VHH binders against RCC1 domain-containing protein 1 (RCCD1). Designs and how they scored, part 44

Target 1, 376 residues: RCC1 domain-containing protein 1 (RCCD1), of Homo sapiens (Human) (a6ned2)
Amino acid sequence: MAEERPGAWFGFGFCGFGQELGSGRGRQVHSPSPLRAGVDICRVSASWSYTAFVTRGGRLELSGSASGAAGRCKDAWASEGLLAVLRAGPGPEALLQVWAAESALRGEPLWAQNVVPEAEGEDDPAGEAQAGRLPLLPCARAYVSPRAPFYRPLAPELRARQLELGAEHALLLDAAGQVFSWGGGRHGQLGHGTLEAELEPRLLEALQGLVMAEVAAGGWHSVCVSETGDIYIWGWNESGQLALPTRNLAEDGETVAREATELNEDGSQVKRTGGAEDGAPAPFIAVQPFPALLDLPMGSDAVKASCGSRHTAVVTRTGELYTWGWGKYGQLGHEDTTSLDRPRRVEYFVDKQLQVKAVTCGPWNTYVYAVEKGKS
Short names: E, the ipSAE of ESMFold2; O, the ipSAE of OpenDDE; V2, 0.75 times the mean of E and O plus 0.25 times the DockQ between their complexes.

## First folded at step 21 (VHH; framework vhh_7mjh_2)

Design v6 (from r1 with S56R; at its last look DockQ between E and O 0.51; V2 from the best seeds 0.57)
Fold by ESMFold2, look of step 21:
Structure v6 (fold): chain B 376 residues (1-376), chain A 124 residues (1-124)
Amino acid sequence: as target 1 above (376 residues)
Amino acid sequence: EVQLVESGGGLVQPGGSLRLSCAASGFTFSSYAMSWVRQAPGKGLEWIGRIYTSGRTSYNPSLKSLVTISRDNSKNTLYLQMNSLRAEDTATYYCAREAYTDSSGYSDYGMDVWGQGTTVTVSS
């Protein structure tokens, strides 16, 4: 299983509905702050107004606009309108419940279904959810949707390993490391070079020949990480969430006439204004409909990614956290409310000698699991 | 430059009614879904409801019978009608611009612009 060094969860960004996020009050937290010390949290799933916490012992707790607790929980997945919960049931079956978020865990769920998960291996304790499992069911042959029908079958041929839902789209990582996308595409978030929607999973041909290890879906953008640590990112960039140049962060007024838009050979939209530091016109990218390779500072290798509505977070192999995109709630963790169109290391963890092991973004906040650094 | 300004708050007796307004400027108002959110003293935010670009509305179920949201795109103005007010409705009321509205009109990702708020006090 994972290393057993002592660790803690930290939070930053929006918390205006009273969700636990470091300080726990006010509307936002600008610097990472530890959550409840010593708590054995194994899953954090956050929506805009509430956060679901699942412990290794099977306790689910809600914080924010929704409150309440439940036992025997294997996993939870939060969206603003709906909470999905996987609970232990009688016999070998588990119970998948879908709740209206405002009345979650009180009264009756909107929908419930007994499901039979895959048999757990020796290294995956029975009944305990792994990070990032929902919305993909443990059987990997279905996923939970925030809209009816809540149980969505997947073709067995897809051999799904990970599934992430953005605001209007889905990303699926298969057992061979291939990536599929479907859903809404109007902001390029499907990565097929068009803005057309896809009703069914469609393979990202631009990534053929590469083996991906991780996917993440944001509001209208998408990220994947290769087994060798490379980051590929696509979709909407008006807030800098792709770490590609954006006009909204480069310009502060009506001092520059806007050019007509043009397209790059890779299908991305180019909008030119002003000059770059090297003297050439700097391209601005509002939408990137094909995967773009993103380099982190110092050539660091990525291992995990997570996306909020308009921001992106990446964990490196050496335990550093990088964030970028919209930051006006402090969800980038840099002690300010500045938005960025380039990756920036969250110095808090470096300063505290912490190694980041996991990140999960809500739409406007960020939760991070970190451990004390060990060797070297 | 993007701005939301609420007005119409004040003192009202229990059982009374009040209409709040929110003037929008600096963006294409008709292209965004809009929400009302309130905050009682010492409490967290509470979402009241949303109005989409089409004029369709969605409400917090606990407040559904007490409120009506409307918009006038020609005046760039959002409205909140509140009826049968109770002491627990005392709060600062904010209008906010929705960050996302999907093609079906559903929004799941919160607000990116807030007004200053207007205070409503329900007291005899």
Scores: ipSAE 0.593, ipTM 0.834, lowest interface PAE 1.7, mean pLDDT 83
Fold by OpenDDE, look of step 21:
Structure v6 (fold): chain B 376 residues (1-376), chain A 124 residues (1-124)
Amino acid sequence: as target 1 above (376 residues)
Amino acid sequence: EVQLVESGGGLVQPGGSLRLSCAASGFTFSSYAMSWVRQAPGKGLEWIGRIYTSGRTSYNPSLKSLVTISRDNSKNTLYLQMNSLRAEDTATYYCAREAYTDSSGYSDYGMDVWGQGTTVTVSS
């Protein structure tokens, strides 16, 4: 068993409520900062105002607008109003609890249910039953919703492996690597080529024949990573979260460029005669209702993805982190608050000789797990 | 222009009560959940509570007994009633609009619009 190199979690972005994004007293962190909670964190789930941390020892700790701690926790999923906790029972059974986020895990849960892990059928030799990560239940026959009813059944035929929730939609990855989506579609986040809502899980036909390894859902956009490392992205592009040209960023860039040109003290108005080569203004994309293939710089393969409300993060096979989209609170990790409509590598991890292994986005922040690069 | 303006802050004695108001403009107030937050000098932001579009409220447990949040949609105004004020309640109080509110009144994506705040000082 290759000795898992000791890793650490890092956070950056909005931290106004003390979401443990580092030692800073500020409302925002613009660069990755190591988390105080130590090296034993195995799960991070971030809401806007608080973050849930689960340790390898089974301790759940909340940081931010919500506080509290609990033991015997296997997993947790955080939303602003609701905290879902998967606890180990006295036996093989797990207990799913739904708490009000403000309850500080005191008193009685809003809802609780025993979850029996389906006996791993004998035939899957790869014993790492990737136990469904919340909000998907371990049995993969249901998921937790932030709204009542908290328990949402899934058709057994879906064979869910992963489930991600956006603001109004759900994205499901099945055991065969197929992707399903349902819910609101007004921003094209379902990927079916329409803006219509889907009440039931619908297969993404555009991805048919491809095998996906991971899915991520943001506020109103969606991401898939194929087994070959290709990124497919669709939905809303208001802030460049699809890494497609957006009008909002183009206008901001022109304003900054105009302000920078006025500050040259020497009276020579270099009229940058930007030769308007009649190139048709590159079309701005506000909504992408079909999966678009996104290439990372240098043709890097993606292995992990996560989405915030309006930003996207991807981890490459080599352990590099790329971020793009809304950056107002430093959630992109580039030491600034600039929004980007193209993937940019977070240089912090490269400079520190860290290999990124995981990424989890909250709405306005980003958490990253990284390990030291092995001395070749 | 989307704007929130807090009012009603001032000096109050310990044990006193205060009602803060937040006037909203430039958006459909009734369609958004609203929150109150405060920041004491030298401290971080503290969430006080939220009122949903339905009128349902949620509070910080530490403050629940001391505060009541209400809204008047006809006046585009959010209110914070505070009772039994202590020195520890000295802070700048902010009203904020929730960025996303669904049809059920639920919000999960933060506070995108903030007022300038109103300062409350509790002192003898």
Scores: ipSAE 0.589, ipTM 0.838, lowest interface PAE 0.9, mean pLDDT 87
ESMFold2 (binder alone), look of step 21: mean pLDDT 83; pTM 0.834

## First folded at step 22 (VHH; framework vhh_7mjh_2)

Design ctl (from r1 with Y100S Y106S Y109S; at its last look DockQ between E and O 0.24; V2 from the best seeds 0.00; counts 0 for: pae O 6.9 > 2)
Fold by ESMFold2, look of step 22:
Structure ctl (fold): chain B 376 residues (1-376), chain A 124 residues (1-124)
Amino acid sequence: as target 1 above (376 residues)
Amino acid sequence: EVQLVESGGGLVQPGGSLRLSCAASGFTFSSYAMSWVRQAPGKGLEWIGRIYTSGSTSYNPSLKSLVTISRDNSKNTLYLQMNSLRAEDTATYYCAREASTDSSGSSDSGMDVWGQGTTVTVSS
């Protein structure tokens, strides 16, 4: 019907454990490749060595280092050691399960709990418009963590709409469009101007007055997208994942290792002498502890973002896909293994007359849903 | 230049033993967890095990009785001891650095540096 998705999923980047991104030969795919033809996938969640696929019919299937399957699944969220699964039960409750990833859904989960959506207990008659996705539970009163305790309560006053987990931190988007962060901060990924960790959700004061529509958490960096299509990005940039000048890419033309050791290393902004044509030092940013506004080429507005460990992907309102950051597995989708500190359009979809509708990054790969031009 | 170089591969008889070495350079070896990974011809990667900065190890359960991982931080060298080798252990063996200096493993960080691999062939 009207919610049907007549398009296809594509994958690129790391697939060395046999994740479905290509033929299963080799370690990586550098150009988008169609996957799972004829399967109605509604959720992709990927870790380093395996990927979870959930169909609209409720089938969960694992690909890569794990190969199990299960039915009656509403949602799944993959991390390298743990898989969270939300399953329909016989009654009105759903069942949240946490599995050791290597068990591949066989035997007993590590932990399980019945959960009930709180949407019917809220002042929102539309209910389904506010539904969350794992790791945020449907009730928006808790989230699942890959580390015990697996069930993590959230204060109801937060009114969480979206929650994303990086390698060591969390981002929460509330119903008003405000962003909170907590967890590890040593790479500036919390966005508060310090490198200190935060045990509890802390509001990003630098974004006050703006209404955010999406958040994405990478390994050690963070992204949000405003309702007007602006991108704010912060955290670690040693691989160019912020689309800000990076130390390593600033020196690609010529190496001056002895001069680089004379830069400010004692807590100041890292600065290196690069191979610029005029001989001036190339500017670079290793860590951005405050949100920075990022413009896409051609002034395009962003609508969706996703992050891997060291790369970032953004979908525009017109269905273009831009990627940047660490690219040595081909996870940027540019038919090479080049890393970038600037947004670059993935030309495959333009060349095939496809419009990108969704993106989901694993740590070192990228999954994309796209439809033929002129549809939906 | 960050580099990992494996050595010690070669032809070995079934039932034999072999020790692989991995020389690390260009980074602070003692600050990283390290892994061994193998790939049989025509097959996907198979994770063998990890050694943490503390010296603690974690292994693929199906291989745990067959392998031992150790490290010598003073020589920037990682080792893989393999025993009772069979034809199915024929593979290219890779040394890999885990992607985060401060993660304790089993995170979504993966590996960001690989060696070229050393080939082990087990044949009668």
Scores: ipSAE 0.467, ipTM 0.771, lowest interface PAE 2.4, mean pLDDT 83
Fold by OpenDDE, look of step 22:
Structure ctl (fold): chain B 376 residues (1-376), chain A 124 residues (1-124)
Amino acid sequence: as target 1 above (376 residues)
Amino acid sequence: EVQLVESGGGLVQPGGSLRLSCAASGFTFSSYAMSWVRQAPGKGLEWIGRIYTSGSTSYNPSLKSLVTISRDNSKNTLYLQMNSLRAEDTATYYCAREASTDSSGSSDSGMDVWGQGTTVTVSS
């Protein structure tokens, strides 16, 4: 069994509160930066103002606006108002606790319940136990909501395998690879072809017949990855987070181009005769209410996806990271603050001979787990 | 360089009043909403309130009666007036620039630039 070389976690994007473990306050990180060395992190959950880190040793540490630590932790899920913690009990049972984020894990939790963890499936080499990750509860009969009521029941018939929460909506992946969504739909993030809200889980009919392996929910957009590596994406595209043409980026590009042209002191108006090839200007898409198929460059297969407020990250089967969408805080990892409406490979990991295994997006930041590529 | 610098902190007696200032530079101050945040020793960050570009304000409900936020765009300065100070108000106070809100009024707006803070100690 090839000794899996210990990987490392990297963070980039908004770090105004010191959300990155070991980072100072007031920093923006525009390129991937390794988190604190020597900490064996197995789980990262990022809210806007703080991040929860769980170590393989069961230590939970909060970094950012919220502080605190706890032991015997198996999983944690962070939101601005609530911190859910799955703790190991003295027996086979686990204890789920919900804390106020500002409590610093001191005092009494807001809510606690004993839960029976599902048998730890085979350790994905990435240490991501496929078992129901928070916010989905271990029994898959409920999930934790960041807003009251904090406990949300799920119908047993849904057979939930994964659940992801956006700002106003939820995506559920069932055991059969079907996708359900509910909640707010004003940005098309539910994928039902309407902008209407759904109060109950509704099956995405557009994806019927396809088997999905993973779902991701951003602020107001949604992503799923099929077992074959295809990416389906829908919802809001204000910042190019769907990798579709957006007006906002086109206008920014024109403004920069105009400013660059005015700086040429020499009076020669280089009329860029942009040959008007009569190509009808590609329509700008603000909202995509149905799942759209997205192709990665070079036909790469996706295996993992995560979404921030207005950016998207995808890991390929070969261990490359692609990011697109809102880049104002460097959350795309391209050493700049440019927003993109096309997938761009994060070259840092390629240059460093790192294979990306996992990605987790906060609203304005991105965390990545990567391992050194074995010297063939 | 974008910068925020807080001032006006110090020692004050219980029941006293204090006015903090935040000087902004390196950006168009009038184009941004601004917030005040504080951190008490050993505690997390607490949002105090916000002033919008319009001059309208929003406050933490727990502090609304004790604080007033104002701005002078001509001076690129944000203010926090605090009255009836208590020992529990002892903290480092920070001013922060709010990120631009999107046209949708999305809730993902946040504070992207922070000052170094000014310390307020309320003691008899």
Scores: ipSAE 0.021, ipTM 0.361, lowest interface PAE 6.9, mean pLDDT 85
ESMFold2 (binder alone), look of step 22: mean pLDDT 80; pTM 0.783

Design w1 (from r1 with S62K; at its last read DockQ between E and O 0.53; V2 from the best seeds 0.69)
Fold by ESMFold2, last read:
Structure w1 (fold): chain B 376 residues (1-376), chain A 124 residues (1-124)
Amino acid sequence: as target 1 above (376 residues)
Amino acid sequence: EVQLVESGGGLVQPGGSLRLSCAASGFTFSSYAMSWVRQAPGKGLEWIGRIYTSGSTSYNPKLKSLVTISRDNSKNTLYLQMNSLRAEDTATYYCAREAYTDSSGYSDYGMDVWGQGTTVTVSS
């Protein structure tokens, strides 16, 4: 249709180990900054101390506490202790390599295995297709874990389309738009209404009858987006990462009472703190163990989500970016270090006449792909 | 209110040794893994090592033979012992609180509290 508009990646938040996040100077950037001009990046995967960039030409480059480069790479997935790399082979199979992060791409990997088959859409970072994207393997019958055993099989009947790992849990989106979770549950990040761990994938029954299009997993919280643009969010909220009232934003810090804990009828944990002078503690939600519907300002529809350790980012259908949660490294992109328990639009992209097409959060930073708005 | 304060920096000769301290306040020190991180002038941060709540340690392989991390939970204090110092070890040294320690004892989830740092200069 219209002329192809140029796009660029932008970064903000923590970069103290030398991760490229804009200028690449200092320990953090507080507003979006362009990075890697003229480079056709199709995957960004960030950990606390390093970031992996994969180009459509198959080049993998590491930035930050890990350095190095490799060719013939289709995909990469970074965690603080482990780098997973999917390499192209001469045939239809790909080679999965697992590296210790401190020696990534140097010497021999910790482990390597041929995997089949290849996922479609790997060279389109703005696309909706995520089948076979790491940590989900191309066969959709296994995934990579940052903790041994690194290879984790999945039952074929799950029909996995997308898999995302938080710090201690997993989310799986199946071909029918159903969501499963497993792993640690102590912060409500599994979404089953309890804080119990689950050893095997368990269907989120609260989402039955809804068709989800995207999942995202943070340190200890979870997000999914329906095909109609609704956001469901659950898990830990001590930093405001669920966009629910949080303790850190209580209005009266001068008078404190003993914290009282109670549960709502939906299983969410309600705590009260604040000044007794105003007659009652201000309520806040520390943990939401059951999916909660989240409205964006002015009824905007969501299409993509990504989570860091303590923050959440969402892209709307009209190309806006909203962020919330812990912001002390500038990872919310608002030109400050303020934390938020409500969605706020990142005005940089609106001010620059840019449409956001993709977002990927590292644990303490945010990377965004955006294109110029079309003329008229 | 949460604070980390480093001390013990200064001038040392090549081959010498130095012990840095980090006083913690405003949180339950014994419940957190702690790290030392350094920054040479004009360079990015370099992770030195971590001490877990168990007292076990993990080190940057490039520095493992030069450093020892310890903690005294009764004094809320973290220590870094450095030996055989070289000019390239000139840096500002920071203590940092690991953001989370999971139920399996892993603590590599990033850092959410930093001290202001103490400078170490290795020269004649």
Scores: ipSAE 0.759, ipTM 0.900, lowest interface PAE 0.9, mean pLDDT 85
Fold by OpenDDE, fold request of step 23:
Structure w1 (fold): chain B 376 residues (1-376), chain A 124 residues (1-124)
Amino acid sequence: as target 1 above (376 residues)
Amino acid sequence: EVQLVESGGGLVQPGGSLRLSCAASGFTFSSYAMSWVRQAPGKGLEWIGRIYTSGSTSYNPKLKSLVTISRDNSKNTLYLQMNSLRAEDTATYYCAREAYTDSSGYSDYGMDVWGQGTTVTVSS
C-alpha cells in the first residue's frame, strides 16, 4: 500500500470575515495558501461568510462570521444561515443537528434527529458504501435543507449516492450513476431543456446511457463528471461559469482596453491587426438548459468537480486543478481577480509539485486538498 | 442604478446611542434580505446582523444585546439601532444587500451591493 503522503488543505478567494484561507490578513487571497499545518482536516464546507472544518478526530471548527467548535462530529454542511452537523452517537446511530450559524454551536440546536445508517445490505460486495456526505443523510433517504422544514425525505427508489444543493435546485446522483434534478429551473440549472421548475426529482434524459461518478451544484449551474472523465455542464453562464462565451466578460475586456488606451499618451497605436476573419462573433450564451460537454485543455479527464456561486473547479485524473467563471475575489487561484469563460489550470499546484486530490468551493472561495507528488 | 446609502454616523459619547439608516434605491428593497457589517480600523469585516424579507432578524451573538435591525419597506430604508456604545464599536458601518433571497426567507451567496459606509466614532 503506497504510504499516502500526508496532504494539506489550501484555500483562496474571499475571506473578508476571517474565513480561514491560510495566513493572509486580507479580505481576499488570490493564490492558493496552505491552511494551518498539522490539522488533519477531512471535511471542508464553506458558506459565504464562514467555513466549517471537520477533523479526522471528529472536531468541528468554524471560521469566519460564525465561530465555535464541537466534538464527535462526523460531517458538517454550511449554509449562510444554517449549519448542519452530523454527530456521532454512542452506537451506529448518528445525530443530525441543525444550528443557527450565528449560535456558535452553543445552546440548543434549531432541530435535531437521530439518523440510522442503512444496514449495509449483504449483497453489495462493493463494501465501501461511501457514506453519503451532507447534505445527503447517511441513510440516503433524506437530505438536509437550509430551508424549513430542514429534513427533506427522498424516495428510496432514488438510491441516492450524492446530493448537491444550489441556490434553488438539487442535483442527485444515484447508485447507478444517473442524475436527477429538481427545484427552480429559471436559469436552466435543472438540465431538462426548459426553464420550468420541477417539484420532484426528474431524471436528466440528456445523460441517459452515461454513467456519472460525480455531481456538483453551484448557485444556478450544475456539473457532472462521468466515469470516463467527461464533464457535462449546464445552467446559468452569467460569469462564464459554464466555460461558455459570456457577454459580461466581453464588455469588461472592452472597458479595460479603453482605459488602457487612454493612459498611453505616447502615440504608438499598436494596431492590433486582429485579422477580422469574418467569423460570426461566437454567440454569447447566457443560459445552457441542457448538459453541454466541456473539454479540458489537452483532453484531460476529470475526476472531481465543485461549484461556487458563479465559478467552477475541476480536478483531473493527473491531479491538476482547473478553474473558471467568476474570479472577482481570487476564487479561481490565478493570482488575479479576472473572470474566465474558459478552463484555466491553477499553476500553483504544478509549480509546487502537488497533486490535487479534492476540491470544495464556497460561494466566493475555493478549498483544495493536495499531496506531494511522489518522486518517481 | 442599484445603490445603498448609509447615514447617521458621527461622534458619540461612550454609553450613547445611535441610529443608522440605509437608503436603498434602484431595486425592489422588500425582496431582499439586508445585512449590517462593520469594519474597525485595521480589522476585518464583522457581521452585525441580518434582517430577512419576513422581518425576522439574526444577530452576531457578541452584538445581539447592543443592536437592533429593522426595516421600513415603504421607505426603502434599513435601520441599525445601537445602544450603550463603547470605544470598541468605533468603525465604518456598511449596509449590504444579500445577493440571493428567496420567498422563504433563505438568503445566501454573498452581499453583492454595499453602501459607501458611515463612520461611527465612540469617544469621550
Scores: ipSAE 0.866, ipTM 0.946, lowest interface PAE 0.6, mean pLDDT 91
ESMFold2, look of step 22: ipSAE 0.733; ipTM 0.891
ESMFold2 (binder alone), look of step 22: mean pLDDT 82; pTM 0.822
OpenDDE, look of step 22: ipSAE 0.553; ipTM 0.807
ESMFold2, fold request of step 23: ipSAE 0.653, 0.750, 0.724; ipTM 0.857, 0.900, 0.888
ESMFold2 (binder alone), fold request of step 23: mean pLDDT 82, 82, 83; pTM 0.817, 0.823, 0.820
OpenDDE, fold request of step 23: ipSAE 0.752, 0.772; ipTM 0.900, 0.906
ESMFold2, last read: ipSAE 0.722, 0.727; ipTM 0.888, 0.891
ESMFold2 (binder alone), last read: mean pLDDT 83, 82, 82; pTM 0.823, 0.823, 0.814
OpenDDE, last read: ipSAE 0.723, 0.698, 0.721; ipTM 0.887, 0.882, 0.887

